Miniprotein binders against q53ft3. Designs and how they scored, part 25

Target 1, 195 residues: q53ft3
Amino acid sequence: MFGCLVAGRLVQTAAQQVAEDKFVFDLPDYESINHVVVFMLGTIPFPEGMGGSVYFSYPDSNGMPVWQLLGFVTNGKPSAIFKISGLKSGEGSQHPFGAMNIVRTPSVAQIGISVELLDSMAQQTPVGNAAVSSVDSFTQFTQKMLDNFYNFASSFAVSQAQMTPSPSEMFIPANVVLKWYENFQRRLAQNPLFW

## First folded at step 12 (miniprotein)

Design hf6
Fold by ESMFold2, look of step 17:
Order: C-alpha cells, then sequence, then structure tokens
Structure hf6 (fold): chain B 195 residues (1-195), chain A 97 residues (1-97)
C-alpha cells in the first residue's frame, strides 16, 4: 500500500499495520535523517474520498512518543518528501495513533500513515516546515536532465566508416550511452531517489 | 498480481467498514450507509479474485454481514450494527493476514 524511503537506505515497502487504517514504518538511527519520502505502492489507489495523513514520531527525553503531522498523500498527490530534521525536538500535535503498544529503542523514530476521509483531513494542520517538493517534481526534473544529456551525447555520434585514425584517443560506442540511459530510466522508475 | 490485488482490496474494504462503524457511532447514519455500500463494491471485486473455497466463503460471509448492517441502518437501528460490522472486519483480516 505504502512505501517509505530515506536517501542512502533501502526502500521500505512493508509497513507494520497497527490497525485497519494505520500503518507504521520504523526509522532506525533517525537523528541522521533529514528527509523522508512517503509514497503509494501498487495499482489500487485509495478509495474515493479517502487519503493518508502522514505523521512523524520520535521518542522524547523520557522515551515517550511525540507525534507530529507532516502532511498528506492522496490519489492526486501520491508521493511527498518531508523534512524531519527540524522536528526532532518539537512539540507534538493531535494524532490518531492512540496508545499504541509498539516496542522500540530510543534511537528509532516512526513514520505513521493514517487512512482518513478527505474532509476529515482538511481540518488537520501539518507542522509548518515539513513539506518539501514532491517526488514527482524531482523525478520530472531528473528525467529532463537525463534526456538533455542523451540528446547532447548523441549529437556527436559518428559511424565507424566516418572515423579518422586517432590512436591516442579513447572512444565509447554510442550504444553504451543508450544502454546507460535505458538502465538509468529503469532504476529511476523503480526508485526515484536511487542516486 | 491477483493475490496482491485481493489483499489490497480486502484492506481497503476493512477500512471502509471501520469508518462506517465510526460514522454509525456518531449518529451519521447516511454517511455510514454510503461507506458500507462502497465496501460492498470492494467485496464484490474480491469475490471475483478469490481462488480457494476458504476465500470464497470468507468474502461471501463478509458481504452478508455488510448487507445486514446496511439493512439495519436503513431501518433506523444504528445501535445494532457494531457487532455485525466488527465480524465483517474480522473476516476481512483473515484474507490479508
Amino acid sequence: as target 1 above (195 residues)
Amino acid sequence: SDREELIILAKWAAILLRKALDMARKGNTERAKYLIEKAIEYLRRIEKLATTPEEEEIVEQAIEAAQEALQLLEQGKPDEVEEILREAIRLLRELYQ
């Protein structure tokens, strides 16, 4: 249903379901994390009229969880990047994750996703500095840069019949650049932040 | 694939029924009925994907429970739907656990 990604770490695709409508990802060593990406998996979207409220939880100085609303994922915005570095000592907010009995260490935070009716979500206010540019915008920009590089490199292509002898120069066959482009595209589609 | 789709549909249906129960508890009977109707749509899709007799029986029982809850709400008896909706939700958990 949901995925959670931190740069430099493997994507998490198997949230802990703590209620019918509530899902949690653990973030070990959370103090080294500045941003987290939350996104929809699979081909079956939220039911019409529903979406996901995304929360960040960290243990306070007493080890008690502090939950903060980061923002939302919906069918219209199926992925989002959240900044969490400024939240690790902030105040908690209203949250739907009740008295969950989840065992964790002091260095582990959590991302919680609560599936809600959209009109209920409209009454919720995220903490002010959490939301960042969407993964879709980042992917789009990255794709355009990739296309630009490929088009540039391809404009210098020369057939072997057109080459002049140049023993001191190194050459790369044009299809190597194409294979790199195709591989990068495949990896970007699998994980937009793999690089 | 079909198994993945069945599991996700079962989770969505359970969520719809949970929200319907919440609405019934708040006295919002019309919203509760709407959510149960949507859940039944998901249950019919699950029915088409079921591959074992156990899955088929589970989804059939969940549909029957959801339909009974819907009838009770139409009769103005929202206080009587909780146990029935909780049973439907329990049945759906068997599909995705």
Scores: ipSAE 0.685, ipTM 0.879, lowest interface PAE 1.0, mean pLDDT 80
Fold by ESMFold2, fold request of step 18:
Structure hf6 (fold): chain B 195 residues (1-195), chain A 97 residues (1-97)
Amino acid sequence: as target 1 above (195 residues)
Amino acid sequence: SDREELIILAKWAAILLRKALDMARKGNTERAKYLIEKAIEYLRRIEKLATTPEEEEIVEQAIEAAQEALQLLEQGKPDEVEEILREAIRLLRELYQ
């Protein structure tokens, strides 16, 4: 149903199901992790009108779990990147994982996914650091992809003086790519989720 | 594979029935009926994928329980669906263990 990915680690695809509607991934050595990706597996999406609320849990200074709402995954947004490094000193939030007997090592963090009705999710507010870092992380990822594409495409640019005839090949003027790049950047700055 | 698909469908059906139970407890009968109807759609898909007599029996019993719960809600008896829906959820758990 769900996957969890941390850079440099094998993808996790076998969540611990702790209730019908609640799923957990362990994050060992969580203090070295800055971002996690949570995503939907397979070809069977959420049922109509449902989605997933994504939580992060870490042990506090007393070794007690602290749960924080990171954000959401839905059929319209089936993967999300969450920045968690700033959350390891935050306070807990309202969460549905209380009173559960979830087995965990004290130094291991967890990602929790609670399947919810979309109307219920609309009433939930992610912790401020996670919400800002989710937008910042998405924007950062998008900007890096944008820069990577532009730099790659630009590395093949030639001037008219350097061109050889190639009548069977189609070409794109370099300024078209630049205009697209600049327009995309402006739109991203105005609304990181416009695309 | 068909087995992986059956397991995922069973998990979704169980979640739909869990949310239907929550709605029935809150007195939202219309929403509870809708969620049960959706769960039955998933159960019918599971029925087509079942490959063993045990799986076929489990899904048949889950459908019967869900249909009974739906009838009780249509009769204005939402307080009577709790045990029936919990049984259906338990049956689905056997499909995905």
Scores: ipSAE 0.678, ipTM 0.873, lowest interface PAE 1.0, mean pLDDT 80
Fold by OpenDDE base, fold request of step 21:
Structure hf6 (fold): chain B 195 residues (1-195), chain A 97 residues (1-97)
Amino acid sequence: as target 1 above (195 residues)
Amino acid sequence: SDREELIILAKWAAILLRKALDMARKGNTERAKYLIEKAIEYLRRIEKLATTPEEEEIVEQAIEAAQEALQLLEQGKPDEVEEILREAIRLLRELYQ
């Protein structure tokens, strides 16, 4: 029903069902995690009028769970990206997982999904910094990707004096890559969705 | 697969019945009825996907329980609904646990 993805880790598609309406993913070594993606697997949608409230839980200094509402997944928004790195010092919120016997270790956080009625979800207030503004995150990712590509390509740059004859290879002047990069950045700044 | 679909449908049906139970406790009879009716719709779909006599029996019993709960709500007996809904949920768990 639900999936959880952390960059650099295997996708999780088997949540622990801790109640009829509550599902949990474990996130080991959570302190190294910046973002988590929660998504529906796309087989059967939520029943009409229902969605999922997505919570993050981490152990406090005393080992007690601190739960925070990150946001929501619905049939209309079947996936969401959440930033969790900045939440590790936040205050706990009311959550529906308090009565559950969930084994917790100091290094393991949890993503909890509570299936709720949409009208009830509308009354809930996510923590302010959890929902990654989709546009800002995309822009940042794109910029990082561009930088990575430029750096990679530039690492192979040689002067003409350093070139050895290789008639079987095509060469692209470094200035072409730079011009492309600058032009792309300009376009991205004007409209992040220009592509 | 049909089996995977059956499991997911059973989970959704159980969720709906659980929510119905919560609504019944809160005295929201109309919402409880609605949720039970939706659960029955899912149960009917499961019934079509059932491949074993055991699954068929479970689904049939769950439908009967859900229908009984609905009748009790119509009769103004929400207190008697909780046990029946719990039983229906228990039955559904047998399909996916």
Scores: ipSAE 0.763, ipTM 0.910, lowest interface PAE 0.5, mean pLDDT 88
Fold by OpenDDE base, fold request of step 21:
Structure hf6 (fold): chain B 195 residues (1-195), chain A 97 residues (1-97)
Amino acid sequence: as target 1 above (195 residues)
Amino acid sequence: SDREELIILAKWAAILLRKALDMARKGNTERAKYLIEKAIEYLRRIEKLATTPEEEEIVEQAIEAAQEALQLLEQGKPDEVEEILREAIRLLRELYQ
């Protein structure tokens, strides 16, 4: 019913069912994971009026599980991307998984899905910054890419007086790069999907 | 496949019945009834997918249990529903565990 995806790893489609309404995926070497995708497999949707609350669990310094509500998946939003890399310093939240005697290795985190009534889900508050909108993520990535390129290119900027004769080499004025950057940024701000 | 669909439907039915049990405990009889009715709809779909006498029997018993639970809720006896719903869930587990 559910899948879990980490970039660069095999997709997981077989969750451990720990209760009738609770499913768990193991995430080995979780400290190297920045984002996780949780999704419905698309065979049979949630029953009407139901969805899934998505939780992340990692061991604290004492080996005790710290659970945090990441967000939700529903029939209307059958997949979601969550950033988990910054959660290690967060406080634990209330969760429905109780004291699960899950054999835990220190390097393994868990994604938990609790099937809930939609009205109950509406009362839950996810941890901040965990849920990443695809559009927001794209915008952030694009902005970082632009900044990185501009900074890189600008680091090679020299004045004409500083140039050594190299007849075989082509040169691009730094002002061209700046104008491109400004124009691209303007377009991105207007429509992140302008390209 | 039909088998995969049966398993998924059984899991959903069990979830619905579990939630119904929770609602019954909380005194939300109307919501419990609704969830049981939905579970019965899923059970009817499972019944159509059953291929063995054992599966057919399990589904039939689960439907009977769900219907009994519904009747008890209609009679204002939510305290008697828990055991019946647990039995129905147990039966469904035999289909997907």
Scores: ipSAE 0.763, ipTM 0.911, lowest interface PAE 0.5, mean pLDDT 88
Fold by OpenDDE base, look of step 12:
Structure hf6 (fold): chain B 195 residues (1-195), chain A 97 residues (1-97)
Amino acid sequence: as target 1 above (195 residues)
Amino acid sequence: SDREELIILAKWAAILLRKALDMARKGNTERAKYLIEKAIEYLRRIEKLATTPEEEEIVEQAIEAAQEALQLLEQGKPDEVEEILREAIRLLRELYQ
């Protein structure tokens, strides 16, 4: 039903169901995690009028779990990116997972999804700055990817005078790469979801 | 797969019934009814996907329990609904656990 993704790690698609309406993913080595993606697997949507409240839990200085509401996933927004790196110093609040004795390892954080009625979700207030705009995050990611590619390709650039004859190799002019980059940036700016 | 769909539907149906139970406890009878009705819709879909006699029996019993709960709510007996809904949820758990 739900998936959890941390960059550089395998996608998690098997949440621990701790109640009928509550699902938990473990995030080992959480201190190295900046962002987490929570998403629906896309098989069967939420029942009409329902969505998921997404919570993050980390151990405090005393080893007690601190839960914070990150945001929401719904049929209209089936995936969300959350920044968790800045939440490590937050104050704990009462949350739907508070009564659950989840055995915790000090280095393991948790993502909790509570399936809720949409009207109940509307009354909840996520912690500030946790929710990253999907569009902004995607744009930033794409821009970084493009820059990385450009930098990589440009590192191989040589002048014609520097070229040694290699009849078995094909060469691409650097201006072609630049034009592609500019065109792609233009398309991305017009519609970040153009594919 | 049909099996995966059955499991997901069963989980959703259980969630709906759990929410209905919560609404019934809060005295929100109309919302509880609505949620139970939705759960029955999911149960009917599961019924079509059931491939074993055991699954068929579980779904049938869950439908009966949900219908009974709905009837009790219509009769103004929300206090009697909790045990029935718990049983229906238990039955559904057998499909995905």
Scores: ipSAE 0.761, ipTM 0.912, lowest interface PAE 0.5, mean pLDDT 87
Fold by ESMFold2, fold request of step 21:
Structure hf6 (fold): chain B 195 residues (1-195), chain A 97 residues (1-97)
Amino acid sequence: as target 1 above (195 residues)
Amino acid sequence: SDREELIILAKWAAILLRKALDMARKGNTERAKYLIEKAIEYLRRIEKLATTPEEEEIVEQAIEAAQEALQLLEQGKPDEVEEILREAIRLLRELYQ
């Protein structure tokens, strides 16, 4: 249903479902994170009249979670970039994740998504220092994700001399991955929103 | 796949029923009925995708529960729908958990 993307890290597509209408992603080492992308997965959109309120949660000095409303994802805006760097010591928001008010590991934050009726979302006010990032910030996230994929795929590269036969598996040459990476970078530089 | 679509539809149906329960608790009967009707639309799509007798039985029971909840709301009995809607939600969790 939802994905969560941080530059330089693997995309997360398997949220922890903590209630019928509430989904959570863990963000370890959150103090190094400045922006998070939250987006809809799949081809089945929100039901008519519904959308998602997106929250950021970090542990305060006592280890208790502080939840802050970042903004929204909807069928009309199914992907959004949120700045969290200025929120790691800010004021909390009203939020529906009260069952998660437990002492938390100090280095782990969370992204929470609460599925809401659109008219209920209209009553919610995001924290003032959460901002939609610029196109340059989006490009930076995308480039780091691209580098992450390339480094991951390349870590499995072997020469033909090192290859063992595996007739039940399909293989692609490593240079195909490199050509894809180079093409993607070129297209991103031309139009950061092409994908 | 049909399995992935069934799971996503079950999650959306459960959310719709949860919101309907919340509206019934607040006395907003018309919104609760609308949300249950939408959930039934999703349940009928799940019914067409179900491939096992277990899945077929679960979705049939969920539809019956949702329809009973609608009937109770029509009769002006919103306080009586909570157990029925919670059961429908529990049944849907069996489809996606």
Scores: ipSAE 0.689, ipTM 0.883, lowest interface PAE 1.0, mean pLDDT 82

Design hf6
Fold by OpenDDE base, fold request of step 18:
Parts: C-alpha cells; structure tokens; sequence
Structure hf6 (fold): chain B 195 residues (1-195), chain A 97 residues (1-97)
C-alpha cells in the first residue's frame, strides 16, 4: 500500500505493519539522509475520507525515540517529499505509535504512517519545514539554475573596448541575456509550470 | 494481480473496522456505522476475488460480523460492538498475514 524512497537506495514497498492502521519503514544510516519520499503504491487508494499521517522517528542522545509529524499523504496527494536532515534538534510530538517493540539500533530511524480520518488529520500540526512542496522545490531549483547561468554568462562579459577581434566567433550582447532572464523570471513567477 | 488486490482490500477493510471501533468507543455511533458500511463494501469486493473455500468462509464471517455490529449500533448498544469488530479484524488478518 505504501512505499518509501531514499535517493541512492532501493525503494521500500513492504512496510512493517505494527497495527491495523499503522505501518513502519526502517531507515538505516539515517544521518546521511536529507530527504525521504513517502508514497502510495497506486493499487488501491485510501478509503473515502481517510489519509495517512507520516511520522519520522529517530533516537535521541539517550536512545529514546523522538517522533515528529512530517506531513500527510492522501488520495489527492499520494506522494510527498520530506526533509529530515534538519529535524534532529527538534522536540518530539505526540504520536500514535506508542512503545513499539522495534529493536532500534542507534543508526536506524523510522518512517511511520498512521492511517487517519481526514478530519482528524486536519487537527494535526506538522513540524515546520519538513514538507517539501514539489512546486516550491521546482521553483527553487529553477531559480538556482537561472542564477547560476546568469552568473556564469555575466562572468564573460566585456566592454566593446575590451574586446579582441575574433571574426570567426559570434557574440551575444549581455543585455540580451539579461532581458531573457528577466522575462523568464516573470513567467515563472506567474506560473511555475508555464513551460 | 487479483491476489494482491485481495490483500490490499483486506487491509483497508480492517482499517475501516478499526476506526469504526474507535468511533463506537467515543460514542460517535453514526460515524461508526458509516465506517462499517464502507468496510462491508470492501468485503464484498474481496468476496468476488476469493479463490479458496477458506477465503470465502473468512469473508462471509467477516461480513456477518460487520452486519451484526451495525445492528447493535442501530439498537443503541455500542458497548457490545467492540468484541464483534475485533473478531472481524482478526478474520481479515488471516487473509493478508
């Protein structure tokens, strides 16, 4: 029903079912993980009016599990990306997983999915900055790419007086690059998916 | 595959029944009834996918349990529903464990 993906690792499609409505994935060597993707496998959707609350658990300095609500997966949002690298300093939250008889090694974290009623999920507050919006990530990436390109291109800018004649080469005025950059940014701001 | 679908449906049905049990405990009878009705819909789908007499029997028993739970809720006896729903969930576990 659920999958868990860490970049550079095999996808996990077999969660440990710890209760009728609770599923757990182990994340070995969790300290090296920046992002986790949790998703529905796409076979059969949630029953109407239900979704999944996604939790992250890591051992604290005393080896006790610290649980944090990352966010949600639903039929309308069947996959989500979560940033977990910055959560190690966070306070624990209330969670439905109780004292799980999971032998925890210090290097292993867990992703927990609790199937909940949507109205109950609406009352839950995820930890800040854990949920990575796909749109936001795309926008951020695009902006970084644009900035990188502009910086790269502008580093080659020379005045006419500084130019060495090279009849075999074509030159593009820097203002053309700038205009393109500005126009692209404007379009991106209006609609991140304009392309 | 049909087998995979059966397993997933059984898991969802069990979840629905578990949530119904929780609602019954909280005194939310109407929501409990709704969840049980939904579970029965899933059970009917499982019934169509069952390929062995054992699976058929399990599903039939689960449906009967769910229906009994509904009747008890209609009668205003939520306290008697818990055991029946637990049994139905146990039955469903046999399909996917």
Amino acid sequence: as target 1 above (195 residues)
Amino acid sequence: SDREELIILAKWAAILLRKALDMARKGNTERAKYLIEKAIEYLRRIEKLATTPEEEEIVEQAIEAAQEALQLLEQGKPDEVEEILREAIRLLRELYQ
Scores: ipSAE 0.771, ipTM 0.912, lowest interface PAE 0.5, mean pLDDT 89
Fold by ESMFold2, fold request of step 21:
Structure hf6 (fold): chain B 195 residues (1-195), chain A 97 residues (1-97)
Amino acid sequence: as target 1 above (195 residues)
Amino acid sequence: SDREELIILAKWAAILLRKALDMARKGNTERAKYLIEKAIEYLRRIEKLATTPEEEEIVEQAIEAAQEALQLLEQGKPDEVEEILREAIRLLRELYQ
């Protein structure tokens, strides 16, 4: 019914079913995980009017599970990427998993999927910036690429006062690179797809 | 395969009946009836895929239970459907466990 994928790991397709409508995937070594992909597996979709609420659970400092709503999967959005790297110290969300007897190792996080009526899901609010849209993913990648370019280019910058004249060499003043970075960053904030 | 399809349909039918039970407990009889009707549609698809006498008996009993629950809701007796729906859900678990 559901799959769960973490970059660099084998896809998980065999969720632990903990109730008729609740499914769990274990995430060992969760502190190294930044993103997870949750998706519908197989050819038979959700029944009409239903979808899945996706939760992330990690142990707090006392070993108690903390559950946070990441977002949703539906027939209209059967796959979603969720960022979890910023969630491992946050406050819990309202969730349907807290009373169940779920077997878990103390150092293992979990992804929970609760099958719900769409009307019920419409009243739920995911935590922070857990959901990663295609636009948000592009913007985040682009910003990291720009930061990388600026840091790379500026590491070779030489001030005029520090240079020995070499007529065969061309130099890029650091101020020009900074100006380009600032302009590009501003344009990206206005329109993530302007490029 | 037909067996994979049967298992997935049984899981969906069980979920539909669980949600119907939840709605009946909350007094939302109309929504409970809708969910049971939808579950019966899934059960009839399972019935066409069943290949063993055990599977055929299980789905037949689940359909009968769902139909009885629907009748009780139509008669304004939502308090009487819980045990019947729980039995139907239990029967469906035997198909996918």
Scores: ipSAE 0.685, ipTM 0.880, lowest interface PAE 1.0, mean pLDDT 78
Fold by OpenDDE base, fold request of step 21:
Structure hf6 (fold): chain B 195 residues (1-195), chain A 97 residues (1-97)
Amino acid sequence: as target 1 above (195 residues)
Amino acid sequence: SDREELIILAKWAAILLRKALDMARKGNTERAKYLIEKAIEYLRRIEKLATTPEEEEIVEQAIEAAQEALQLLEQGKPDEVEEILREAIRLLRELYQ
């Protein structure tokens, strides 16, 4: 019913069902994970009036699980991206998963999905900055990527007077990079999904 | 596959019945009834997908239990609903465990 995806890893489509309404994915080496995608597999939607509260659990300094509400998945929003890299120092929140026998492997975190009534979900407050608006996160990433590339390329900029003749190398004028950057930014601002 | 669909439907039905049980405990009889009715809708779909006599029997028993729970709620006996719903959930677990 649910899937979990970490970039660079195999998709998980088999959650451990720990209760009728609770599902858990293990995330090994969680410290290397910045974002996780939680999604419905799309075969059968939530019953009308229900959705999923998505939680993240990591071991604290004492090895005790700390659970935090990341956000939600629903029929209207069947997938969500969550940033988990900054959550390591947060206070635990109330969670429905009880004392789960979390395999005390210090490097393993968990994603928990609790199936809830939508009206109950509306009363829950996710931890700040965990829910990444897909559009906003993409825009931010793209902007960071653009800036990174521009900065990187610009660091190699030399004047013609400073150039050492290298007949075997091709050179791209810095103005071309700048024009590309400006055009790309303009297009991104108009439509973040223009590409 | 039909089998995969059956399993998912059974899980959803069990979740609905569990939520109904919780609502019944809280005295929210109308919501409990609604959830049970929804569960029965899923059970009817499962019934159509059942391929073995065992599956058919499980689904039939679960439907009967759900219907009994509805009747008890209508009679104002929410305390008696818990055991019946637990049994229905147990039956459904046999379909997907």
Scores: ipSAE 0.765, ipTM 0.912, lowest interface PAE 0.5, mean pLDDT 88
Fold by OpenDDE base, second read of step 20:
Structure hf6 (fold): chain B 195 residues (1-195), chain A 97 residues (1-97)
Amino acid sequence: as target 1 above (195 residues)
Amino acid sequence: SDREELIILAKWAAILLRKALDMARKGNTERAKYLIEKAIEYLRRIEKLATTPEEEEIVEQAIEAAQEALQLLEQGKPDEVEEILREAIRLLRELYQ
């Protein structure tokens, strides 16, 4: 139902369900993370009148989890980018996940999604500066990630004349990567959430 | 896949029933009814996706429980729906746990 993406890391699509309405992603080495993308997988939307409150948890000096409301995902806004790098020293006052016996390691933070009624969500106030403007920032993030991949892949490009026989290896024409990149950019421009 | 869809629907249905239970406890009977009705809609979809006799039985029992809860709310007995809704949620968990 939900996905979590950190730049330079594998996408997470399997949240741990800790309650009927609560889902958690683990974020190892959270100190190196600046932004997190939380998104719906697009299979089945929220039930009508429901959305997700997105929380971040990091261990405090005592190793206890501190939860902070980052923002929301809804059917109308099925993805959001959050800046978490500045939250490490913040005071959390909300414990929506406090009753959960989650095994934590000191270097692991968590993203929690609590499925809520929309009217209840409207009463919640996210921490300041966590929510990045959603669509444009997501597009920019995705574009940077794509550019990184393209640059990486293209750095290995060789002409056929430069190729050494390696029968055990498969080769992909560079134009295939370029076409994929162009197609992806086009789809992203049309709908940043096309997947 | 159909199985993935079934699992997601079951999770949503369970969430709806949990929220209905919360509303019933708060005395918001009309909202509880609405949420249960929505859950039943999801349950009907799950019923169509069920491929094993066990899944079919679970969904049928969950529908019956949800319908009973709805009837109790209509009768003005919100205190009696909690156990029934908990059972329905438990049944749904068997589909996705």
Scores: ipSAE 0.767, ipTM 0.915, lowest interface PAE 0.5, mean pLDDT 87
Fold by ESMFold2, fold request of step 18:
Structure hf6 (fold): chain B 195 residues (1-195), chain A 97 residues (1-97)
Amino acid sequence: as target 1 above (195 residues)
Amino acid sequence: SDREELIILAKWAAILLRKALDMARKGNTERAKYLIEKAIEYLRRIEKLATTPEEEEIVEQAIEAAQEALQLLEQGKPDEVEEILREAIRLLRELYQ
């Protein structure tokens, strides 16, 4: 139903369901994380009139969870980027996860998603500067990552005449990377949510 | 796959019924009825995907419970829907556990 992505890590697509309407992802080594992307998986959207409130939780000095409202995902905004680097010492928000103690280690934070009626979500106030964007920002973030990857990979390009034998290494022709980059950009421009 | 779709639909239906229960507790009968009707739409889709006798029985029972809850709300008996909706939610958990 939901996905969670941190740059440099494998995408998480298997949230722990802790209630009918509540889902969590673990974020180990959360101190090194500055942004997190939360998005909807699959082809079955929220039921009409519903959406998701997205929370961030970290353990305080006593190991107790501190939950903060980051923002929302909806059918109209099915992905969002949240900045969490400034929240790891902030105050908690009111939240629907109750007294459930799901923090297992002091270095693990969590992203929580609570499925709610849109009217209920309109009455909630996210912590300042946490939410970064709608689908448009997700598209721009993805484009920046694509550009960075392409430029990085291209900086290692060599012609066959410049290669030295390296039998233990695998090589990819540069035009494969270019074709992938061009295809990905085309699909992103056609449908920003194609993944 | 069809199994993955069935599981997601069951989770959405359970959420819709949970929210319907919340609205009934608050006395918002019309909104509770709307949410139950939407849950039944999801249950009908699950019914098309069910492939085992156990799944078929669970979905049938969940539809019957949701329909009974609608009738109680139409009769002005919102206090009587809680056990019925909780049973429907429990049945749906069996589909996605």
Scores: ipSAE 0.689, ipTM 0.879, lowest interface PAE 1.0, mean pLDDT 80
Fold by OpenDDE base, look of step 17:
Structure hf6 (fold): chain B 195 residues (1-195), chain A 97 residues (1-97)
Amino acid sequence: as target 1 above (195 residues)
Amino acid sequence: SDREELIILAKWAAILLRKALDMARKGNTERAKYLIEKAIEYLRRIEKLATTPEEEEIVEQAIEAAQEALQLLEQGKPDEVEEILREAIRLLRELYQ
């Protein structure tokens, strides 16, 4: 039902269900993470009148979890980007995840999703600065992904003179990749949500 | 797939029933009723997707439990719905665990 994405990492689509209405993703090496994307998988929407409160938890100096409300996902906003890099110094907030005896490896944080009634969600206040303006963060994320792809692909680029005959392989001209990249950037700049 | 859909629907139904239980405890009978009714809608969809006799039986029992809970709420007996709703949730867990 939910997905979690960190730039440069594989997408997570299998949350641990810790209660009927609570789901958790593990984030290893969380200190290197700047942004997290939480999204609905899009198969079946929230029941009418319901959404998800998104929480972040990290271990404090004593290994105890500190939970913070990042924001929300709903049928109207099925994905959200959160900045978590600056939250390490924040005070813990009330959260619905209880004393989860999660044997926490010190380097592992968690994203928690609590399915809530929308009216209850409206009473909750996310921590400041966690909700990135969806557009800027998404643009930055997308740009980083594109750059990563381009750099990866270009690392395999060879001149025609350097090519070794490999009849079983298909080759794509580097210029095609570049043109695609430029076109994508243009579209992204025009409408970050063009897809 | 139909099976994946069944699992997701079962999870949503369980969430709805859990929320209904919470509302019943708080004395919000009308909200509890609404949530149970919604859960029954999901249960009916699951019933159509069930492919085994075991799944069919589970869904049928869950529907009966949800309906009984609804009747008890209508009768002004919110204290009696908790066990019934817990049973319905347990049944639904068998579909997705």
Scores: ipSAE 0.778, ipTM 0.915, lowest interface PAE 0.5, mean pLDDT 87

